# Miniprotein binders against q9bqp7: the designs that were tried, part 137

Target 1, 240 residues: q9bqp7
Amino acid sequence: VPQNWFPIFNPERSDKPNASDPSVPLKIPLQRNVIPSVTRVLQQTMTKQQVFLLERWKQRMILELGEDGFKEYTSNVFLQGKRFHEALESILSPQETLKERDENLLKSGYIESVQHILKDVSGVRALESAVQHETLNYIGLLDCVAEYQGKLCVIDWKTSEKPKPFIQSTFDNPLQVVAYMGAMNHDTNYSFQVQCGLIVVAYKDGSPAHPHFMDAELCSQYWTKWLLRLEEYTEKKKNQ

## First folded at step 13 (miniprotein)

Design Lf41
Fold by ESMFold2-Fast, scan of step 13:
Structure Lf41 (fold): chain B 240 residues (1-240), chain A 82 residues (1-82)
Amino acid sequence: as target 1 above (240 residues)
Amino acid sequence: SKIIVYVTIEAPSPEELYEIVKRIMRLAWEHGGEVIYVEIEGNEALILLELPTEELAEKFAEEVRRLLEELGLRVEVTVERE
């Protein structure tokens, strides 16, 4: 049980759209701040098992590719992920709000992988948008907030070369999603409530992406775990 | 402190592997455990699970071994104190 519990949902907010809602998705820029980001908190509080698994993966990859090959591979994975997110932002943004569209970004195996998911996505409210939890003092940059199969979700897009058919295959990604959700629900830049999450794992070979839907109950369970990670981060920072 | 169980399994097909992984995860929940991580590569899976006591971890491990042996499949189960 976290020492300083705080609710993920805001009782003063509605999850229903209204006529005063913006017609274009919000894109609040992330500003440099001394307040920790969600990714920083998670990276600084990795479990022993997570550290072991990452080290094992690194050693196996270096054995297979060599040190230089591993560096090139890691850089390519990072760039592919960045391009995938840029393509999705372009696809989900109204054409009139875009300065320029790169057609090549729309023709990857990853984009093919998510087509069946995208057909169920509508009512986009935010894209590549900054969130801040004003009470718990953390920030983040979320990928997307939109309706998935009629439910308003924080959506996180992931790329993978290996199958991730279970939510437990995504490490801390559920924590990342609920951290963004809790922040948005208490951020004055936003007026709506999000109660659901969606992790979409896309595949390079175009194989159908795996959607991991998180209902309100599951989000609440992961929220408690996120609060414990945030508490651990705060304690470690005080001891350093 | 919590007890970590490592389960490595191999199945003839990815479809069978997914069904067995689901069954192992359900078995863990029935023993008061939590699934930490699932890694799949080809026809092999690694499952990391957290059990509240060493007694429950050993009981779970033995039931996993029995399940996979009854299915005629290869399995490795290791119980480690964290």
Scores: ipSAE 0.675, ipTM 0.879, lowest interface PAE 1.0, mean pLDDT 87
Fold by OpenDDE base, second read of step 14:
Structure Lf41 (fold): chain B 240 residues (1-240), chain A 82 residues (1-82)
Amino acid sequence: as target 1 above (240 residues)
Amino acid sequence: SKIIVYVTIEAPSPEELYEIVKRIMRLAWEHGGEVIYVEIEGNEALILLELPTEELAEKFAEEVRRLLEELGLRVEVTVERE
């Protein structure tokens, strides 16, 4: 049980969208502060097993590609991910901001992969927006807040070359999603709360993306795990 | 102390692999375990699980081996103490 328990959901906020559907998604800029990001917390609190698996993968890739080839591969993966997020932001943004649609960004297997998911996405409330949890003292940049199949979700878009048909194949992504949910639900910049999460794994070959929906119960379970990771991070930083 | 179990499996097809993985995940839950991670590549999967006791881990490992042997599938099960 976490020593510093804090709820994921804010009882003071209504789940009902205030009648003013903002015509424009929120985009709060990330402020570079001494506050740790969700990503940093997760990276510095990986288990021995997670570290082992990552290192095993790295060594295999270096053996296949060489050191320079692996660096190039890593750079390309990062670039592809960035382009995918930019393309999604463009797609999910209101049409008036779309004057600069780089048509080349839309011509990717990853975009093809998520088309069936995008059909179920509506009511976009935030895109590439910063969240801060003032009490728990962490920050993050969430990809999207929108309705998926009529449920308001924090949506996290991922790219993969390997199939991830199970939520357990997404590593710490569920923790990232609930961390963003908990922060947003208590961030004063947001007037609403979210109770669901969605991880979407897009594939380079255009094969159908895997959606991993997280209901309120599953989010609560992962929230407990997130709090433990945050406590571990905080303890490690006090001892440095 | 938490017990970590590694299960590596190979199946004839991705579809069969996914069904086997689901079955192993269910079996882990029945033994009071949790699935930590699943990696899938082609027709191979690595499943990382946590069991609450060594006894449950060994029983789980035995059941997994038996299940996969009965199906004629290649399996490697490793139990590690943390």
Scores: ipSAE 0.736, ipTM 0.907, lowest interface PAE 0.5, mean pLDDT 91

Design Lf42
Fold by ESMFold2-Fast, scan of step 13:
Structure Lf42 (fold): chain B 240 residues (1-240), chain A 82 residues (1-82)
Amino acid sequence: as target 1 above (240 residues)
Amino acid sequence: SKIIVYVTIEAPSPEELYEIVKRIMRLAWEHGGEVIYVEIEGNEALILLYLPTEELAEKFAEEVRRLLEELGLRVEVTVERE
């Protein structure tokens, strides 16, 4: 149990569309400052098991590819992920122009992988948008807030080389999603409430993406774990 | 302290592997446990779990071994104190 508990949901907010909602998705710019990001908190509080698994993976890859091959591989994975996110932002923007973004970004296997998910996505409310939790003192940049199968979700797009058919295969992704959700629900730049999450794991070969839907109960469970990671981060920072 | 259990299994196909992983995750839940991580690679899976006590961890481990023995499949279960 976290020593300093704070609720994920804001009882004063609704997930229903409001007449005052903008016709275009919100895109609040992320302002860099001394407040830690969600990704920083998670990276600094990795469990012993997570560290072990990452080192094992790194050593296996270096053994197979060599040092330079490994660096090239990780660089390519990063660029593919960046292009995937750029393509999704373009696809989900209501005011998309055909030539403002590279057409080749829209033809990747990753985009083919998510087609069946995108058919169920509508009512986009935010894209590549900053969130800040003033009380808990953290910030983040979320990918997307939209309705998935009629439910308003924080949606996080991921690429993977290996199958991730279980939510437990996604490491800290559920914590990242609920951290963004809790921040958005208490951020004055936003007026709505999000109670659900969606992690979408896309595959390069175009095989169907795995959607991991998180209902309100599951989000609350992961929120408690996020609060523990945030507490651990704060304690480690005090000991520096 | 947390009791960490590592389960490594291999199945004839990814589809069978996924069903066995689901059964193991349910079995962990029935023993008051929590699934920390699942790694899939080909026809093999690594399942990392938390159990609340050493007694429950050993009981869970024996039930997992029994389950896979009945299915005629190989399994490795390691119980570690944190």
Scores: ipSAE 0.649, ipTM 0.873, lowest interface PAE 1.2, mean pLDDT 87

Design Lf43
Fold by ESMFold2-Fast, scan of step 13:
Structure Lf43 (fold): chain B 240 residues (1-240), chain A 82 residues (1-82)
Amino acid sequence: as target 1 above (240 residues)
Amino acid sequence: SKIIVYVTIEAPSPEELYEIVKRIMRLAWEHGGEVIYVEIEGNTALILLTLPTEELAEKFAEEVRRLLEELGLRVEVTVERE
């Protein structure tokens, strides 16, 4: 249905390991400019229903915690998520010094939650790395590209206090993953093809994380939805 | 335009809740609908979905109510008509 269709996968790239030196994961720094980020596009194109659900949650939390309590809660959730991502980057990085230096960070409930997922993760190709889609004009910062159960995936780590047992519980996370995938597959800073996604929802109480694996077909379906959101963003920007 | 439907259900356990949510999502897909969000809180779930027409939304709602009634569980189905 998108007016400007563009493929998620790059026919000029292979998804198989190459003999080039893969020993150090790529970490390309994000350079912000006028080009919109994946998160900005998604935030500016939320559906009426998503806006309603978010506002309902906000009002409920403010009633329970007060205005200041809500701000404190939201800040703490954000910081816990940031620390979780830092711990995962440290664990998956070949830099032994980082893993040793922050033992307390590495023993959080969220890290306990993902242990069974990490056991199936290998062949890390990128960590906290910038992607840019030069043709579609968007940028992003992906968490991780690695093999999960033998399949090369864009992996997105999420924290949650409430169960997210269905991919539909993760809102726009699938769109975020495929947006990063499509950008990486067409970004000249990378040479490999990613065809799968993985959303890992980790829990604060250490309960086993929920992995949401996205095969190539599912990624293609979400890619079409991402292109529609990107088109909507572009139209809204013209009308401002 | 698509018809918006909200389904709220409660089950005795999270395990039973998850199975019922899966069945409701399957029913939505069988009626040409799309599930856009599922929220889980304790033993309660909210399912937000769309159906292509008002007629399909009404058929879906009736089948969901029948399913939950057969299971002896409470359900609330709200169809937005506009």
Scores: ipSAE 0.646, ipTM 0.875, lowest interface PAE 1.2, mean pLDDT 87

Design Lf44
Fold by ESMFold2-Fast, scan of step 13:
Structure Lf44 (fold): chain B 240 residues (1-240), chain A 82 residues (1-82)
Amino acid sequence: as target 1 above (240 residues)
Amino acid sequence: SKIIVYVTIEAPSPEELYEIVKRIMRLAWEHGGEVIYVEIEGNDALILLTLPTEELAEKFAEEVRRLLEELGLRVEVTVERE
């Protein structure tokens, strides 16, 4: 049980659309400060098993590519992910006009991979938008909030070269999603409630993306684990 | 202290691999365990999970061996104490 328990859902909010909801997706800029980000908390509180697996992967890749090759590979992976997110934001913001360079981004295998998911996405409410949990003191930048198959979700877009057919293949991604959800549900910049999550893993070769839907119960389970990671982070900072 | 268990699986195809992984994850949950990570690479998988006691870890390992016998596959189970 977390020592500083706080609910993920806000009983004062509705998940149903209403007239006060904006017609244009929200895009609140992230203002970085001393308050930790979700990604910082997760990175600083990795389990010893996660550290072991990451180090094993890193050593294997360095043996294959060399140190300079490994740096180039990871840089390229990061750039591909960034371009994928930019393309998705463009696709989900129909009021934007695409330039010639943007059209090339839309032709990637990653975009082909997510086509079947995108047909079930509608009612976009936020894109690349900052969230802050004022009570628990953390911030984040979420990818997307939209309806997936009729349910309002925090949606996180991921790229992968290897298959991730199970939610357990995504490491801390479920924790990232529920952390954003809990922050948004209590952030005064937003007026709605989100109770579901969706992790979408897209593939470079255009193979169909794997969607990992998280219902309210599963989100509540991961929320408890997120609170424990946040408490661990706070305790480590106190002991520095 | 939690018992850490590594299960490595080799299957004839990705489709068969995925079904076996799902069954092993279910067996872990039935024995009060938690699945930490699943890594897929071709026809091979690594499942990292925890069990709350050595007794449950032994029972889980026995059920995994029973599954192996029924499927005619090689499955490796490694148990680590924390």
Scores: ipSAE 0.557, ipTM 0.850, lowest interface PAE 1.5, mean pLDDT 86

Design Lf45
Fold by ESMFold2-Fast, scan of step 13:
Structure Lf45 (fold): chain B 240 residues (1-240), chain A 82 residues (1-82)
Amino acid sequence: as target 1 above (240 residues)
Amino acid sequence: SKIIVYVTIEAPSPWELYEIVKRIMRLAWEHGGEVIYVEIEGNEALILLTLPTEELAEKFAEEVRRLLEELGLRVEVTVERE
């Protein structure tokens, strides 16, 4: 066990619905700070193998599209992902009335892709909400906390043009989910316990999204790996 | 140190590809290994995994090559130390 080991689950919290839980999903704003984000920690601690695969992909794309074409492609991918998250937040917000702009966002292949997943999502407790781990000093912005097939999950929405039929196809996404989970479970802005994760990979062509459910045991396994990445980040930061 | 293994395969269809990937992932687990990443592009897949020893990595690689040879499919297995 690592020297800086901490539990992902908070023994003082219940995973059961509380009648006093707010009916409106929480949306705590992300405050910019010196404290590192989950995504920055993961980006700064990529393995040699991850760096190799990313560089291989980048060179192949530049060869196919040119440098300007590659820049435009990556910009478009980012924009599509942003729009997809905005549409999902709108769909899952019980207080939000769809505006004309939001109606346009709802008619994408990615939204069609997730329809069968959304039918199993209920009891939304947080949307686009900031989390901070008080003790481990990292922050994040999670997409959604809701019940999926009756189990409370941190849900992360992903877009992809390539199939991701295995959880191992999602790269660092499981680490991102458990990092958010551990932070939320130890964040004083939240009172509930999350023990499960869900990664939903939506497809541009409208093909059915792949849900990757993570039970408590799997979350604990990925949490250990996240702690190692966080420790590596901290050590690298001291030497910069 | 753990041994890094890259497996690249090609199958006639996505369904067949997914079944072969699952078999390779199970085979890695049975040899005490861990699957790190799976990349799917059309009818091709790259599997990145680790094995605990060089001996187990070579046994795994040979079993994978036999499996794909029996199926009449292309496979490349690369074993790296550290």
Scores: ipSAE 0.606, ipTM 0.864, lowest interface PAE 1.4, mean pLDDT 86

Design Lf46
Fold by ESMFold2-Fast, scan of step 13:
Structure Lf46 (fold): chain B 240 residues (1-240), chain A 82 residues (1-82)
Amino acid sequence: as target 1 above (240 residues)
Amino acid sequence: SKIIVYVTIEAPSPRELYRIVKRIMRLAWEHGGEVIYVEIEGNEALILLTLPTEELAEKFAEEVRRLLEELGLRVEVTVERE
């Protein structure tokens, strides 16, 4: 079936990583610029249904916690997510690449939640690394690129207080993953090809994280949806 | 234009809830639809999905109501025309 959209995979790149190649994970810094980030595009192009569900959740939480309580709750959730990502970067990086470590970052229910996933993660190629799609002109900061159960994946770490046992429970997370994948596959700072994605939802109480593996076909399906969101963003920006 | 469908269900346990959600998602796929979002709150789930036509959405909604009524479970199905 011919694709009418820009392809997610780069035909000039190898599907098979050299597993014996010793390398330090790439960490290309995200530079501030005028081109949109993946998260900005997704936030500016939420569907009417996503807006409705978000507003329903917000009103319910405000009713329960009050406006000040809701603000504090949201701030704490954000901080916990940030600390979780910092801990994972520390765990997955060789000690030689990180000069300072906070032992407290390595102790949390979220880290306990992902232990069974981390046992299947190896061959880390990139951590907290910037990607840019040179042709479609968007940027992103991906969490991790590593082998999960032998397959090279863009891995996105998420925290949640509620169960997310289905990939459909993760909203735009699959779009975020494939956007990063497509950017990396066409970014001159990287030389390998990624065809799989993994969304890992970790839980505060230490309950086992839910891994949502995305094979090449599923990634291609979400890529088409991402391209539609990117086009919508571009059209909205022209009309502002 | 696609038809939007909201399905709200409640089950006695998370295990049973997840089994029913999977069944409903499969039923949506069989009717040519797509699941957009699934929210889990305790023993309740909200499933947001699309169907390609109003006829298929009505058929889907009827099948879901019959399934859950036969199981003796609470169900609410809302169909929105975009």
Scores: ipSAE 0.634, ipTM 0.867, lowest interface PAE 1.3, mean pLDDT 86

Design Lf47
Fold by ESMFold2-Fast, scan of step 13:
Structure Lf47 (fold): chain B 240 residues (1-240), chain A 82 residues (1-82)
Amino acid sequence: as target 1 above (240 residues)
Amino acid sequence: SKIIVYVTIESPSEEELYEIVKRIMRLAWEHGGEVIYVEIEGNEALILLTLPTEELAEKFAEEVRRLLEELGLRVEVTVERE
C-alpha cells in the first residue's frame, strides 16, 4: 500500500461534456524542469525481473544482428515509432494539411494496422499534450485523449514487431496510461474527467493492431501500482 | 507478490501456444497470483508471474507441468523468492 495514496479520479470534475470545452484538441507543450517524467520514474524503478528480461532481449538481438546491426535496428525502431505518432497526430487533428512529407507518413504498415481502431475513435480532446500532477509532482506527455467506442480514454499508441496480444505483454504501458490519466484529472489546464485507458499496439506488416481497453476498475488497480513506483523513485532520489 | 515464477513453453502451433498461455494465466489467478509479463515469439512463450506463498507456487508449478505433459509439450518452470 502506498504511503502517499491519492485518488486517480477527481471528484470535482464531471464526466459530462462541457459546452465551453474547446473545439480544437489541446496541445500543451512539455517544459523541461527538475520534476520527473512518467518515463523517467518507470525507467528508474524497473524490477530486477524487468531488467533481466530487457538484458536478455538485448543479448539475443546482438547475437542475431551484431553490435552495429543492433544499434541500427534500435535507431530504426525509434524512428518508426516517432513517424507513427506524427502520422496519428496528423490524422486526428481537425485541420487537414497534406504535404508530400505528411502523405508519406500516412502510408506505413503501422497506419494500416490501426485503421479498424481509428474507425472507433472520435471526439478528440488532446493530442501530444503535457500533463502535470500538481500534488504528486510528476509530468508526462500523453499521445491522445479521445472517445473510443463512446468512452473517453487516454490512448497510447505503440509500435511492435512482435505480437502483444495480452495487456501483460505491454510491460509498463498500463502504468504509463494511468499516470497520464491521474495527472490530467488533477491538472488545472484541463477541465474534463478521464476514467478509461486504451493501449493500441500497431504492427509493421499491417496485421490488425491489438487494442487493450482499460475500464475504470482496471485503471484504479494499475494506479495503485503506479503510486508504488513513484514512491520508490522518490526514495531512491533521496538516497543519491 | 512474494514468489516469482517463470514459465517457458514451446509449441509447434502458435494458436495452441496462445490458448495454453491463457490457461496458465487463469491458473495463476486461481491460485491468487498476478501475471507480470507475457512474451510470445514464434513457437515459444514466456510468462512471468507472482504467487503469494511458496506452497501455492509449488502447487501452481506442478499443475502447469502436468498440463504441458498431457499436451506432450516441453515446459520449464523456475521459482524464486522476490
Scores: ipSAE 0.507, ipTM 0.821, lowest interface PAE 2.0, mean pLDDT 86

Design Lf48
Fold by ESMFold2-Fast, scan of step 13:
Structure Lf48 (fold): chain B 240 residues (1-240), chain A 82 residues (1-82)
Amino acid sequence: as target 1 above (240 residues)
Amino acid sequence: SKIIVYVTIEAPSPEELYEIVKRIMRLAWKHGDEVIYVEIEGNEALILLTLPTEELAEKFAEEVRRLLEELGLRVEVTVERE
């Protein structure tokens, strides 16, 4: 158990969807400050195994593409992911004026991949919105909070060229989701309780996306692991 | 320190591969062991698990090797200290 253990769910908030939520999805801007982000904490506390797997992948790709080809490939993957998130925010936001000029954004294989998931998504409450855990001192920018098959979820959209049919294939994605969830549940900018998570892995070739649903118990299990990573980050920062 | 077990599997088809991966994951969960990573690439899979002792890790590795050898599948299992 982490030394600075704190609950993921807020006992003062309802675990049921409430009707007092704003009609417009929230979009709280991320403010630059010295408080670490979820992604930075995870990046700075990678396990020995994660580092090994990442280096193995890098070496294999450089062997195949060359150093310049590898840099171009990774830049292109990043750009595709960014465009995928922009398209999803546009699709899920009723207040955005759709920029009809960029049909390529909306017609990617990744968007085709998630169509069957999007049909089960409704009641969007937040999009590209900042969260802060004031007690545990971390921040994040979550993709989406919405109902998936009737359950309120923190939803994280991922792109992949390789199959990820198991939640264990998504590395730290479950930790990222529960970190956002715990922050949102204790952030005064939000009034509702989220107890479920959803990781959606979309595929470039349009193959059906893999949804990884996380119920309250699974979220609690990953939350304990997130707190250990946060504790490790804090200790490493003190020793710099 | 925990013990890490690496399991590498090659199967004739993705459907067979996914079923074998699920069986190994169920075996691990039955014994209270943690599956920390699963990678799929074509007809090959890599599974990483963590166990509390080298003794239990070697026992698990033997069970996995035996299961996959009886199925006629290519398998590699390695045990490392964390």
Scores: ipSAE 0.638, ipTM 0.867, lowest interface PAE 1.3, mean pLDDT 87

Design Lf49
Fold by ESMFold2-Fast, scan of step 13:
Structure Lf49 (fold): chain B 240 residues (1-240), chain A 82 residues (1-82)
Amino acid sequence: as target 1 above (240 residues)
Amino acid sequence: SKIIVYVTIEAPSPEELYEIVKRIMRLAWEYGGEVIYVEIEGNEALILLTLPTEELAEKFAEEVRRLLEELGLRVEVTVERE
């Protein structure tokens, strides 16, 4: 149990659209400052087991590809992920916001992988949008907020070459999702409440993506774990 | 302090592998533990989990080995000490 508990959901907010909501998805720019990001907090508070698993993966890849090959591989994975996110933003944005190169981004195995998921996504409320938790003092940049099968979700798009059929295969991704959710629910730039999360793992070979839906109860469970990671980060900063 | 357990399994098909992984995750929950990470590669899986005590971890390991032996499948269970 975290020492300084704070609720993930805001009882003064609703997940239903209201008349003051914009018709175009929100895209609040991320402002860099001294406030830590969700990704920074998670990176600085990795467990010994997480560090071991990442180092094991790195050594296996270097053994297979060589040091130069590993560097090229990681660079390509990063680029593929970036292009996948850009393609999804284009697909989910109004037609008039499409950029010159967006049509070239719409053709990939990853996009084919998520087609069956996209069919169930509607009512997009935010895309590539900044969130800040004013009380807990952290920031983040979320991928998407939209309805998935009728439920308003914080949606995180992930690329993978290997299968991730279990939510436990996604490392800290559930913590990232609930951290964004809690921030958005208490951020004055937003007027609605999100209570569910969705992690979508897309595959390079076009195999059907794995959706990991997180209901309100599961989000509450991961939120407690996120608060513990945030507390650990804060303590480490004070002891430096 | 929590005890770390690594379970590595191999199955003839991905469908069988996924069902066995689910069963092992359920067993960990029944022993009062928590699954930290699951890695899938081909017909192999690695499950990283925690259990409350060394006694429970050893009993869990024994039950997992028995389960996979009954299924005629390969398994390795490692309990981290210290």
Scores: ipSAE 0.611, ipTM 0.858, lowest interface PAE 1.3, mean pLDDT 87

Design Lf5
Fold by ESMFold2-Fast, scan of step 13:
Structure Lf5 (fold): chain B 240 residues (1-240), chain A 82 residues (1-82)
Amino acid sequence: as target 1 above (240 residues)
Amino acid sequence: SKIIVYVTIEAPSPEELYEIVMRIMRLAWEHGGEVIYVEIEGNEALILLTLPTEELAEKFAEEVRRLLEELGLRVEVTVERE
């Protein structure tokens, strides 16, 4: 009997690399439900250390920018991230109608930052698509599923003004990626198996993005940690 | 319960900073620890990690201090109980 009772990979899914190609990337809408999202689980189970680091960052930013400057900065960061995701969805969609989308959106420093990564991305299977783990009862909205350097990956696009050259600099992002992966692999709306992850950190000044590739072994290691966070979330809710 | 360690370092350049951060992360792994988070801000870095025992945490902290003293660099190491 394996120690992991809820594997990240689905043994019922084909191990063949080329599942039937979708004519159009899947885009299943995220319906709000009582079932917790990946982001909610992670937010509700932050460690004391994670909370401390977040508060330290917040205080440093307020000290640097002032109260009003901090609010403006935070709002702008959120908007830039949203526009970056919209631009990437447009670029990665094969549809002719999407080529007519705002050309100015495609010319940001963040988009320049990811050009060398995008050259290695092909075979897009899903964009801005909802996933649900039917057995573990959690949901999520993933950014992209596509081949990166020939390997099918759950790809998560991030924006940053500061360097994130190490995967450990991306906080809970590896957990987020594997949570989406495990959900998709057990979601009846999808027919393929994904075994790799990719976190791409794009920079505002156009500096080359940092790709953090996660192979099957690394994904399995982070999956174990995700299951612990999910268990903590569930226990916390039962004790309310 | 694991021991929490915060390491703050400063280097003359980002290139040197990244090399030193990698060495510290490897030292943590060699002492049976786990790196939780790395933050980069200009020429400074914060490394948050855990070690399985107080003894290993103190040994790790001393080795990190020696490493950066030999390099002539500023370091702050904080070992948190529990």
Scores: ipSAE 0.567, ipTM 0.845, lowest interface PAE 1.5, mean pLDDT 85

